# Ledger of designs, part 6: VHH binders against q9xw16

Target 1, 132 residues: q9xw16
Amino acid sequence: MSGWNAYIDTMTAAAPSIKRCAIVGAADGSVWARTEADNVFKASEEELKTFVALFNDVTQVPAKGADIEGVHYVVPRTEESLIFGKKENTGFFAVKTKSAVLIAVYEGPNEVAAQVRKAVESMQTYLNNAGY
Below, E stands for the ipSAE of ESMFold2; O stands for the ipSAE of OpenDDE; V2 stands for 0.75 times the mean of E and O plus 0.25 times the DockQ between their complexes.

## First folded at step 17 (VHH; framework vhh_4orz_3)

Design q1 (at its last look DockQ between E and O 0.14; V2 from the best seeds 0.00; counts 0 for: pae E 9.8 > 2, placed apart)
Fold by ESMFold2, look of step 17:
Structure q1 (fold): chain B 132 residues (1-132), chain A 124 residues (1-124)
Amino acid sequence: as target 1 above (132 residues)
Amino acid sequence: EVQLVESGGGLVQAGGSLRLFCAASGFTFSRYAMAWLRQAPGKRREWVALIYRGGETNYADSVKDRFTISRDNAKNTVSLQMNSLKPEDTAIYFCAAGYPRPAPPPLPSEYDYWGQGTQVTVSS
């Protein structure tokens, strides 16, 4: 799905602190696009299927945290369509659209987290608006 | 010279309807996919509706079941019927022509030709 790569590029350009990101199917965790080459997003199909299922009830995620790329994150808070995970000076934002989950893994202090969240939520709004 | 000229914009009360038209000239209209995009103040230009050269259509989720795109290859026009209008539909609406990809929605930069836009304002 080479056309989805442009959406990866848009998010990483909007928030340079994003180190890796992906667009995955909300129903099954299948990878539609991801960062590649030296910054490959390395989550397995089984891990992504488990991760996407967290959106079936986000209220239970803070109690157990979330795993992605083999890394365990504390989840301080969630919202209806958003999961925020933290580990040391790294973190992720994941947002759900109608058909997909957008995942952005970033590095940096909390001051950059807002930029990352804005980038993924802007794309969430765009894709939802387009029917995805 | 390629031209896309939009018309039919204006002020309308919420819940009302408008029909936008785009008149095309200077290219082989029937060979192009046609689209409507919109840009609200302070926002990025976003895709609204697409009609492929074979007549298949696709819509943004926010306008699905309220807006209808259609084309008339004999008149070189594309239109957008907008029903049940909401204040969030307020924007400049642009007509565009190109060969967008079939799977994900096309990026705004993927269109070859653009109109000047027509203002649609939906009052509460």
Scores: ipSAE 0.006, ipTM 0.137, lowest interface PAE 9.8, mean pLDDT 84
Fold by OpenDDE, look of step 17:
Structure q1 (fold): chain B 132 residues (1-132), chain A 124 residues (1-124)
Amino acid sequence: as target 1 above (132 residues)
Amino acid sequence: EVQLVESGGGLVQAGGSLRLFCAASGFTFSRYAMAWLRQAPGKRREWVALIYRGGETNYADSVKDRFTISRDNAKNTVSLQMNSLKPEDTAIYFCAAGYPRPAPPPLPSEYDYWGQGTQVTVSS
């Protein structure tokens, strides 16, 4: 087990609406940690490689959306280090650190999105300060 | 059998340079983050440098801008270029492999495989 799993636990604890989440390499989409057991994050590394590449030009992402775990999400807008998507009562937040991309898939009404975003951005800040 | 074998250690004067080398075998090298850690007499083992699978690097503040970690996946090797060495750099230096990635900052418990270490001594 990697200590990165602790960060998965931290994010999921901070936002109960998070169903699945992962920490992956920003360069290649390699999985560093992910939710498991009953809430397995199912995206393949190939899929994640494509996903993390979206951060190379976030301005194009709203036009085409984003795919995670074989699910297509509408991306209303993006920020330099943030991509978020929606599908019905589900969505995701993905934030980029120096070396990683944090992905959280959540389920619930729009009101829960703020808490999910806060959770991943807090982790983003922590990891950036740690040099990751 | 998994093996990490360090080399390149020795005695050097303050301000000098050394290059450590680690040869890995017995596991899929490209799937692991590689690191250098060190342990000085009477002190705990501390993380020095880390290189991820994709080549991204991180360093302890104490060695930043002086040490450079690199890897060659084709040869299953990782190296540590140490410049501007100081007496406080004196320690046994260990090569380590972690899968899939060590947590930030990397802790000794995060690594799956270890070398036997190589002695680095920096004299005043």
Scores: ipSAE 0.021, ipTM 0.335, lowest interface PAE 5.7, mean pLDDT 90
ESMFold2 (binder alone), look of step 17: mean pLDDT 83; pTM 0.844

Design q2 (at its last look DockQ between E and O 0.84; V2 from the best seeds 0.00; counts 0 for: pae E 4.9 > 2)
Fold by ESMFold2, look of step 17:
Order: sequence, then C-alpha cells, then structure tokens
Structure q2 (fold): chain B 132 residues (1-132), chain A 124 residues (1-124)
Amino acid sequence: as target 1 above (132 residues)
Amino acid sequence: EVQLVESGGGLVQAGGSLRLFCAASGFTFSRYAMAWLRQAPGKRREWVALIYRGGEDNYADSVKDRFTISRDNAKNTVSLQMNSLKPEDTAIYFCAAGYPPPAPPPLPSEYDYWGQGTQVTVSS
C-alpha cells in the first residue's frame, strides 16, 4: 500500500517475536504504517500523540511508565532516542529517527528482547542515514 | 478541486539565490507532507526536499546545506530557498503533496497531488 509497509515487514521478519508494530510521525504520532490483519496495532491517535511526546524528555519516562494500546508498561531503561517498556511476558521498544518513531510490541521470554531491539535499531540507523 | 501553484522561477547566475513558492488549495494542507522535486532535460524527476506535517525536513544529498524547505500551515504555502546555485540545478521544479509521507527512497508515485512546475535556469 504505502512504501512504509515494506519497513513494517522488514522489522517483523527480522524479529519474529514482534507481534505488532507501527511507524508514526515523531511530531504528532500520526500513523504512517502499522501491522494489520490478525495483528492490528490498535493504539489511539491521542495515545500515540502522548507517547511520541515522551521523547521530548526521556529522563522523566522511567518514573511515569508509558502507555501503548491501552497497556501500561514499566520503563526500566531509556536512552536519548530509545524507550524500552516491559509488562509481564510482553514488552516494547520504541526508537526515534529524524522524522518518525518506530514502535515494536513483542511477546516472549527475556532472551528475545535483544533481537527486537536489534531489529528496530537497525531500521533506525538506516532511516537516519537516508535522512528520515 | 486541488491546486498546487508554483512561482518564483527564473534565470539566475551561478552562485546566486532564488526562492520558490507553492500555494496550495482544495485539500487539508496541514495533513500532508509537502515536497519539491525537479526534472532536468533527459532525466527522471528526482526528489529535492521534503517537509513533514510536523515540520521535520529532509534533503537530497545534492542540495543539502544549500536549499531550505519551509511550510506555513496557516497560509497553505511551502517554499524552497535555493542558495549557491549551480548549473546542474537547472530544472523544472514541482511542488507535490503526499499522505502518508513518502518512504525512503522517495518516488514520484507516492505523491497524491502535483503542481505544473516552474522553470529554474542557472547560467554561468
């Protein structure tokens, strides 16, 4: 459909534990692409606007946690352009590029988190190098 | 009735500057990514600059640090400030709009609306 769908497919193929993901505008949370069909990424527009604004000051996120798809996650770690959230056997990684935020929601044992992080950070690097 | 109308083209000496404008009507401008593309004789249209609805801008390598794209959502305009112009910048420049914004690499097929173009000619 949109050229961003290919990037969704690339991330989900690189880390099969990703159950849902989206690419959203960094300024306003508008959805550019997301997983669909059986794995619909269901975050609301208002939730995504609030979520991407967390990148304005990532140092305050661990104290508050983060909400996505109506689920509240604890946030044990942030970096300047990365937020990691956990809830039971699920989690997310979100990374910011120049223009977008990439969000990947995964499920699985602790060892899969590194694979998910690698998938989203590889895409972050690619998009940043391409000017996006 | 969607319209994108470019203006500000013309003949300019190498090293000079030019500012292009694009006036938009007939659609919800603030929802769209806006872009400038150009087409030189015998070449395909190529992306020059893109500005997202939230204001983040991106440039082709060939124009980076020389061109600046800007938008005014209240006035439904986008502009392209072109500095340090070179003869290879000679082309027809098109304003375009797309939603969702084009993914890299940006392709002309990803834009919904196009202007008619304005000629920029850079002489030595």
Scores: ipSAE 0.029, ipTM 0.416, lowest interface PAE 4.9, mean pLDDT 87
Fold by OpenDDE, look of step 17:
Structure q2 (fold): chain B 132 residues (1-132), chain A 124 residues (1-124)
Amino acid sequence: as target 1 above (132 residues)
Amino acid sequence: EVQLVESGGGLVQAGGSLRLFCAASGFTFSRYAMAWLRQAPGKRREWVALIYRGGEDNYADSVKDRFTISRDNAKNTVSLQMNSLKPEDTAIYFCAAGYPPPAPPPLPSEYDYWGQGTQVTVSS
């Protein structure tokens, strides 16, 4: 098991509304760790390659939306290292570190989004401080 | 057969420079993160530098701004440029490959393949 799985567990524990989660390479979308078993993160590396490339120009993402696991999400806005999307009672938060993109897909009312964001951004901060 | 072969080690004076090379074969090089680790006499093997598939690099604090890791996927090689060498840099330097890449903190157990190492000695 990859050491990155521990970070997956940390994020999912911090936000129970997270259904699926992945840590991927920022440059190529290669999967370093993902949720498995009953909550398998199903995005292919080809899809993830396209997804992580969105961070090259986040300003264009709201106009296009974002696709994860074959699901199209509306992206209300973006930040330099943050892309988040919504679809009905689901959504995702994706944050970029120096080397990685952390993706969390969640299910629940809008109120749970704040906790999900906090979880992924906390991990982002930790990894950035560590130089990753 | 998987092979990682280090070269470029030697004896240098403090303040000097060395460039280490690692030639890889027997596996899909471009899929792996590549790293350099080192082991000084009487000490545990410690991580030095890592380069991901996409080319992003990271370094131990002890070598940051002095060492530079790079890779050439066309040649299946990874290199370590070591500048401003110090006596405390004296060690056997190992090339390693890992997939997925090691997570922080990098641990030797997270690498799949290892070279035999090359000796670097820095005299005061």
Scores: ipSAE 0.735, ipTM 0.868, lowest interface PAE 0.8, mean pLDDT 95
ESMFold2 (binder alone), look of step 17: mean pLDDT 85; pTM 0.851

## First folded at step 19 (VHH; framework vhh_4orz_3)

Design r1 (at its last look DockQ between E and O 0.67; V2 from the best seeds 0.00; counts 0 for: pae E 8.1 > 2, SAP .678 > .668)
Fold by ESMFold2, look of step 19:
Structure r1 (fold): chain B 132 residues (1-132), chain A 124 residues (1-124)
Amino acid sequence: as target 1 above (132 residues)
Amino acid sequence: EVQLVESGGGLVQAGGSLRLFCAASGFTFSRYAMAWLRQAPGKRREWVALIYYGGEDNYADSVKDRFTISRDNAKNTVSLQMNSLKPEDTAIYFCAAGYPPPAPPPLPSEYDYWGQGTQVTVSS
């Protein structure tokens, strides 16, 4: 029996290159849990509302890019429930579940991106199977 | 002041149907997951159904395919349509609200607000 903070811990443990992450409501971008302390996830509620709405039509996202934490990312790739963003030596993966969006911001070369994606998609699958 | 008010309980013959309603006030309804739980005499309160604020639903195995939860975010209401009722469904049914939605596995302690309950009795 656990709150949403345990899921944050699971993702960061599975992919140590994740520097910040959050679980937010898919309908409104409200923060259910996030990394805190030295690695606080700083996106505003208004920014998160705009961000989760990108999943309403992921095909339009590569043309516009995406913003989180006040940082603009180029989006080279999307899938129906996944957005991948890049800026310099950082990036993010965001995935949508039934009720939530999982956001993981990482640092490192492209070689670590696959590990981050796997960690986030594993959690996506788990939450979808649990009805979230 | 937060209020959850259940209605629609009563006595029904086995095999029959009943619809419960829950009226909510005093909080931002559209942000909350809404649930129905029930407590039979001498038993622990158990989860029955959950509907997320995006409209997705989930059910306990014992009621799957017989019960349907729904919500109307414009009217701040939740309902539970109960079909093919069995004597084992006899219980006090509670409406509950949680924010953020209960993490899997859901526990009664993860809901912020509760109604007073409505009695459902299914006779053979």
Scores: ipSAE 0.013, ipTM 0.312, lowest interface PAE 8.1, mean pLDDT 86
Fold by OpenDDE, look of step 19:
Structure r1 (fold): chain B 132 residues (1-132), chain A 124 residues (1-124)
Amino acid sequence: as target 1 above (132 residues)
Amino acid sequence: EVQLVESGGGLVQAGGSLRLFCAASGFTFSRYAMAWLRQAPGKRREWVALIYYGGEDNYADSVKDRFTISRDNAKNTVSLQMNSLKPEDTAIYFCAAGYPPPAPPPLPSEYDYWGQGTQVTVSS
């Protein structure tokens, strides 16, 4: 078990609307940790490689959207280290740290999105402060 | 067979510099995070520096701005440039490899492979 699993647990505990979560390498999309059991994060390595590369030029992402776990999401806007998407009553937040990308897929009304964002950004801040 | 072989250790005066090397074999080097750890006499092994497969580096506060970790994936090597050395830097320095990269804090138990270590002694 990777030490990164503890960080998965922290994010999922902070936002109950998170259904699946993963921590992946920013360089290649390799999975460091992910939710398992009944809520397995199912994105393939190839898909994640493509996804993390979106952070190389986030300005183009809103025009194209983003795919996670075979699902296409509309991306309303992006920030330098933040990509988020929506599809009906689901969505995702992805934040980039120095070495990692944190991905949280959530389900619920639009109101739950704020809590999910807070969870992943809090983790982002923590990891950045730690040099990760 | 997996091997990590450290070199470059020795005796140096305070304020001096050393460059450590680690040669890796027997595993897919480019996929692993590489790290240097050290163990001083009577102390526990502590993390010094880490470099991810993508080239991102991280350092312990005690060595930040003095040490630089780098890797050469073509040669399967990782190095540690140590500048402005202090007596408290005296330790056995170990090269380690881990996949996935160790989570913070990068505990020794999270590394898969270890070298035998090289002695670094800094005299006052």
Scores: ipSAE 0.611, ipTM 0.811, lowest interface PAE 0.7, mean pLDDT 94
ESMFold2 (binder alone), look of step 19: mean pLDDT 84; pTM 0.840

Design r2 (at its last look DockQ between E and O 0.16; V2 from the best seeds 0.00; counts 0 for: pae E 6.7 > 2, placed apart)
Fold by OpenDDE, look of step 19:
Structure r2 (fold): chain B 132 residues (1-132), chain A 124 residues (1-124)
Amino acid sequence: as target 1 above (132 residues)
Amino acid sequence: EVQLVESGGGLVQAGGSLRLFCAASGFTFSRYAMAWLRQAPGKRREWVALIYRGGEDNYADSVKDRFTISRDNAKNTVSLQMNSLKPEDTAIYFCAAGYPPPAPYPLPSEYDYWGQGTQVTVSS
């Protein structure tokens, strides 16, 4: 088991609304770790390669939206290292670290989004402090 | 055949510098994260530094700001510049390759390939 799985477990434990989660390389979208078993993160590496490239120019993402696991999400806004999307009672948060992109897909009402964001951003902070 | 061959180790006085090299062959070097680990006498092998395929680098707290890891994908080499060496840096230093990239403070089991190691001895 990759050491990255521990970070997946930490994020999913911090926000129960997270259904699927992945840690991928910021440069190429390669999967470092992801949720498995009953909640497999299903995005292909080709899709992830396209997704992580969105961080090269986040200002254009709201106009286009973002696709994860074959699902198209509306992206209301972006930040330099944050992309989040919504689709009905689902959504995602994606944050970029020095070398990785953390992606969390969640289900639930809008109220759960804050907890999901906090979980992902906490991990982002931790990894950034560690130089990752 | 996969090979990682370390070089550059030796004896140095405290405060001195060494540069370790690792020459890789037998696998697609540019696909792998490269790392240096070390094992001191009577201690477990510990992670020292990691460099991703894109050049991003990470270090153990004990060597941060003193050691610098770098790679040359054209030559299939990874190096470790060690400055301000201390007696506690004495160890066998190993070159390792991992795919996918190991997590922060990775376990040795997360690496796919290992060198035989090179001895670094820092005298007081």
Scores: ipSAE 0.305, ipTM 0.668, lowest interface PAE 1.4, mean pLDDT 93
Fold by ESMFold2, look of step 19:
Structure r2 (fold): chain B 132 residues (1-132), chain A 124 residues (1-124)
Amino acid sequence: as target 1 above (132 residues)
Amino acid sequence: EVQLVESGGGLVQAGGSLRLFCAASGFTFSRYAMAWLRQAPGKRREWVALIYRGGEDNYADSVKDRFTISRDNAKNTVSLQMNSLKPEDTAIYFCAAGYPPPAPYPLPSEYDYWGQGTQVTVSS
């Protein structure tokens, strides 16, 4: 079993509004771990390769939006290592670490978005400090 | 073939010091978190110290401030400096490697590779 599953559990426990999430390789989008079973994170390898490449120039993402799990999101905000996507009553936060991209898809009103962002950024900081 | 080979164990009097070494081969050492665990006779194996590939370290409460873990990615080695040794530190000490890194409170099942162990005996 992959030890990355523990990091999936940590993020979902920190922000219960997260319904699906994944840890993928920053260079190629390969899946290191994801939510499974009834909450499977369904993005294809091809989609994830395209998605992680958005971090090569985040300033272009708001104009184009982003696709994950076959869903197109409007991207109202980006930062150097963060992409926020929104569609109706759902959204995602994605953050980049040295080796990985953390993706969390959540459901709920805008009030819960800060909780989701904090969960993924806390894990980003942890992994960066650990060298990943 | 992956190998982790521990050395530096032995007999020491309480209050003394030992330095353990673990030499690694057969894998890309710099990508792995490295750890020391120990097992006293008749007891469960317990975690002692962990060092991530980026250099951040963490210690079990029972050894904090007495033991120091270090790594040398150029030589593919990890070491454990053990000071102020107590009879309770008597155990077989194992070197272990994991990728991806273990969770903050690591479980033994999260390590990919293990050494055969080196005996440390602390007499009173």
Scores: ipSAE 0.015, ipTM 0.298, lowest interface PAE 6.7, mean pLDDT 86
ESMFold2 (binder alone), look of step 19: mean pLDDT 84; pTM 0.858

## First folded at step 20 (VHH; framework vhh_4orz_3)

Design s1 (at its last look DockQ between E and O 0.72; V2 from the best seeds 0.00; counts 0 for: pae E 5.1 > 2)
Fold by OpenDDE, look of step 20:
Structure s1 (fold): chain B 132 residues (1-132), chain A 124 residues (1-124)
Amino acid sequence: as target 1 above (132 residues)
Amino acid sequence: EVQLVESGGGLVQAGGSLRLFCAASGFTFSRYAMAWLRQAPGKRREWVALIYRGGEDRYADSVKDRFTISRDNAKNTVSLQMNSLKPEDTAIYFCAAGYPPPAPPPLPSEYDYWGQGTQVTVSS
């Protein structure tokens, strides 16, 4: 088992609203780890390749949205290393580290979004400090 | 059969340079992250450098700015250019392949394939 699974578990446990997570290569969208069992992260590597490429120019993402697991999300805004999307009572947060993109898909009202963001950004900071 | 074969090791004076090579076969090279690790006498095997499938490179602090890892997917090779060598760099150097890349803290078990290693000795 990949050591990245421990990070998946940490993110998943950070908030009850987080349903699925993935850690993928920032350069190519290859899946390094993902939630499995009852909540399998189902995005294809082809889709993820397209997704991680959005970080090359985040300024354009709000205009076109983002797709995760075959679902199209509206992206209200972006930051240099952060893309988040919304669809009804679901959403995602994706942050970029030096080497990876961390993705968390959540379900719940807007009030839960802050906790989800905190979870992925905390992991982002940790991994960046570790050189990853 | 999977093979990783290191070469280029040897004896060198402090301040000198060596270039290690690793030739891979028996697996889809381009899908794997490639790494160099080393093991000095009486010490644990330690990570030295990593190169992702996309070509991004990472280094241990102890070798940063002195060592350069590179890969050639067309030739299924990974190399380690070692400059400004120090006696502390003396070790057996191993080539390793892993998918996915190792996570922090890196563990030897996270690599799928290993070479037999090549001896690097840096004299004072």
Scores: ipSAE 0.783, ipTM 0.886, lowest interface PAE 0.7, mean pLDDT 95
Fold by ESMFold2, look of step 20:
Structure s1 (fold): chain B 132 residues (1-132), chain A 124 residues (1-124)
Amino acid sequence: as target 1 above (132 residues)
Amino acid sequence: EVQLVESGGGLVQAGGSLRLFCAASGFTFSRYAMAWLRQAPGKRREWVALIYRGGEDRYADSVKDRFTISRDNAKNTVSLQMNSLKPEDTAIYFCAAGYPPPAPPPLPSEYDYWGQGTQVTVSS
């Protein structure tokens, strides 16, 4: 049993517009925890390894876009340890900590994006301060 | 069948050193975080050291700078070098494996597999 599930619950409670999210290892994309049941985060091991490698050079990501759960997103921009992706009425925020990448996929108009970003960045700060 | 087998325990004088080994079989060792925990007589099992699959390590405050955890994915082993041993380090030391790695704070309930333990006794 993984104690990372509580961190998934904290993020989804902080931003109800998050439909799916995951905490994955920054080095290899291994899933430490994810939303399950009705909202399963369904990215494959191979897809996640490719995805977390985008953080090796975030400046190149806007030109390439990003794939999550078999869906291709346009990446309008990146910031320090953050990738924002958008496709139509859906989007994601991903942030990197010392040991992990936090991924939150949301649905809805751009108005909800700030709440989602705040939820993942708050957890990023918490984990970094805890050494993870 | 999954097995974690500890070795290297024994009797040692305070200030001395021991190196513990844990040999793993029956699972894909390189995908797991590995840890050492210990249980002193009459006390609860407590975390000592943790090493992630990529080699990053963590230590309990009581042992940092004295203990070093390391892993060898080619040999499926994890070791614990224990230096400057104190009588309070006396315990049964357990090797454990977890996937995904333990969340902060690391808790014994986070591990999937456990060894049977090896006794370390530090005399004054």
Scores: ipSAE 0.035, ipTM 0.407, lowest interface PAE 5.1, mean pLDDT 87
ESMFold2 (binder alone), look of step 20: mean pLDDT 84; pTM 0.850

Design s2 (at its last look DockQ between E and O 0.87; V2 from the best seeds 0.00; counts 0 for: pae E 3.9 > 2, SAP .671 > .668)
Fold by ESMFold2, look of step 20:
Structure s2 (fold): chain B 132 residues (1-132), chain A 124 residues (1-124)
Amino acid sequence: as target 1 above (132 residues)
Amino acid sequence: EVQLVESGGGLVQAGGSLRLFCAASGFTFSRYAMAWLRQAPGKRREWVALIYRGGETYYADSVKDRFTISRDNAKNTVSLQMNSLKPEDTAIYFCAAGYPPPAPPPLPSEYDYWGQGTQVTVSS
């Protein structure tokens, strides 16, 4: 039980529409913590290695989309350290810090996406300020 | 069998320098974050320096700009260069390994493996 589990709990509490989330090493896709039990985040480390590499050039991601948990998402929007993906009534936000990528998968209409983005970006800011 | 073996400790005068080494075996060294912690007499073990598997380094404020952590994944070693030593640096220094790396704030309970420690004594 790593201290990263508390960060998972903080993000899911801040945005209840988050169904699953994970904290993953930015260099290699290794899982540092994830939601478990009824809300298990099921991505493999090989899939996550491919996913975090998208941050090497986010400008190319909208053209090809992104895969998480075996699901292909359309990526309508990226920023230097943020990828937003959509599929039907689900989506994800992923943000990069110095050492990690934070991934939150949510369910709900587009109106809840801002709450999810705020939750992951607040944590991104905290970790960046701590040097992580 | 996992082992972390520290070396390089000793007695040094204030203002002097010392280099600690930690040799690792029995686990996949390149996948672990490595750290140095220290424990002075009568005090709790405190974090000193941390190096991630990719080479990113982090330091406690008390040693910043004086100590340098480095690792060699080919040799399974981590080292701590300690410059401008002060009597307050006197402690047993421990090498530790953790996967996943410890979250901020780092706590001793987050490391998986520990060495036996090497004594550093800084006289004034």
Scores: ipSAE 0.138, ipTM 0.535, lowest interface PAE 3.9, mean pLDDT 89
Fold by OpenDDE, look of step 20:
Structure s2 (fold): chain B 132 residues (1-132), chain A 124 residues (1-124)
Amino acid sequence: as target 1 above (132 residues)
Amino acid sequence: EVQLVESGGGLVQAGGSLRLFCAASGFTFSRYAMAWLRQAPGKRREWVALIYRGGETYYADSVKDRFTISRDNAKNTVSLQMNSLKPEDTAIYFCAAGYPPPAPPPLPSEYDYWGQGTQVTVSS
């Protein structure tokens, strides 16, 4: 089992609204770890390859949106290492580290988004401090 | 058959340099993270350097700024340039491959394939 699974568990446990998570390679979108069992993260590696490439120019992403697990999300805005999307009562937060992209998919009202963001950014900070 | 074959080890004076090579075969090299680990007498095997598929590099604090890991996907090789060598660097150096890449902290159990190792001895 990949050591990245521990990080998946940490992010998933950070908020009840977080339903699925994935850690993928920033360079190629390869899946390093993901939630499984009752809530499997289902994005294909081909889709993820396209997704992680969005970080090459985040300024264009709001105009196009982003796709995760076959679902199209509206992207209100982006930051250099942050892409988040919304669709009805669902959304995602994706943050980029040196080598990885961390993705959390959540369900709930807008009020839960702040907690989800905090969870993925906390992990981002931890990994960045470790040089990853 | 999967093979990792290390070369380039030997005896060197403190302050000297060595370049280790690892030739890989029998698996899709470009998909794997490649690493160097070492084991000194009486000590556990420790991680030294890691290079991801995308080229991102990571080093143990003990070798940072002295060692450089690199890969050549066209040749299925990974190299370790070791500069400013110290007696404490004396060990058997192993080449390893892992997919997915090892998570922090990198553990030997996260690698799928290993070489037989090459001896590096640094004299005082």
Scores: ipSAE 0.656, ipTM 0.838, lowest interface PAE 0.8, mean pLDDT 95
ESMFold2 (binder alone), look of step 20: mean pLDDT 85; pTM 0.853

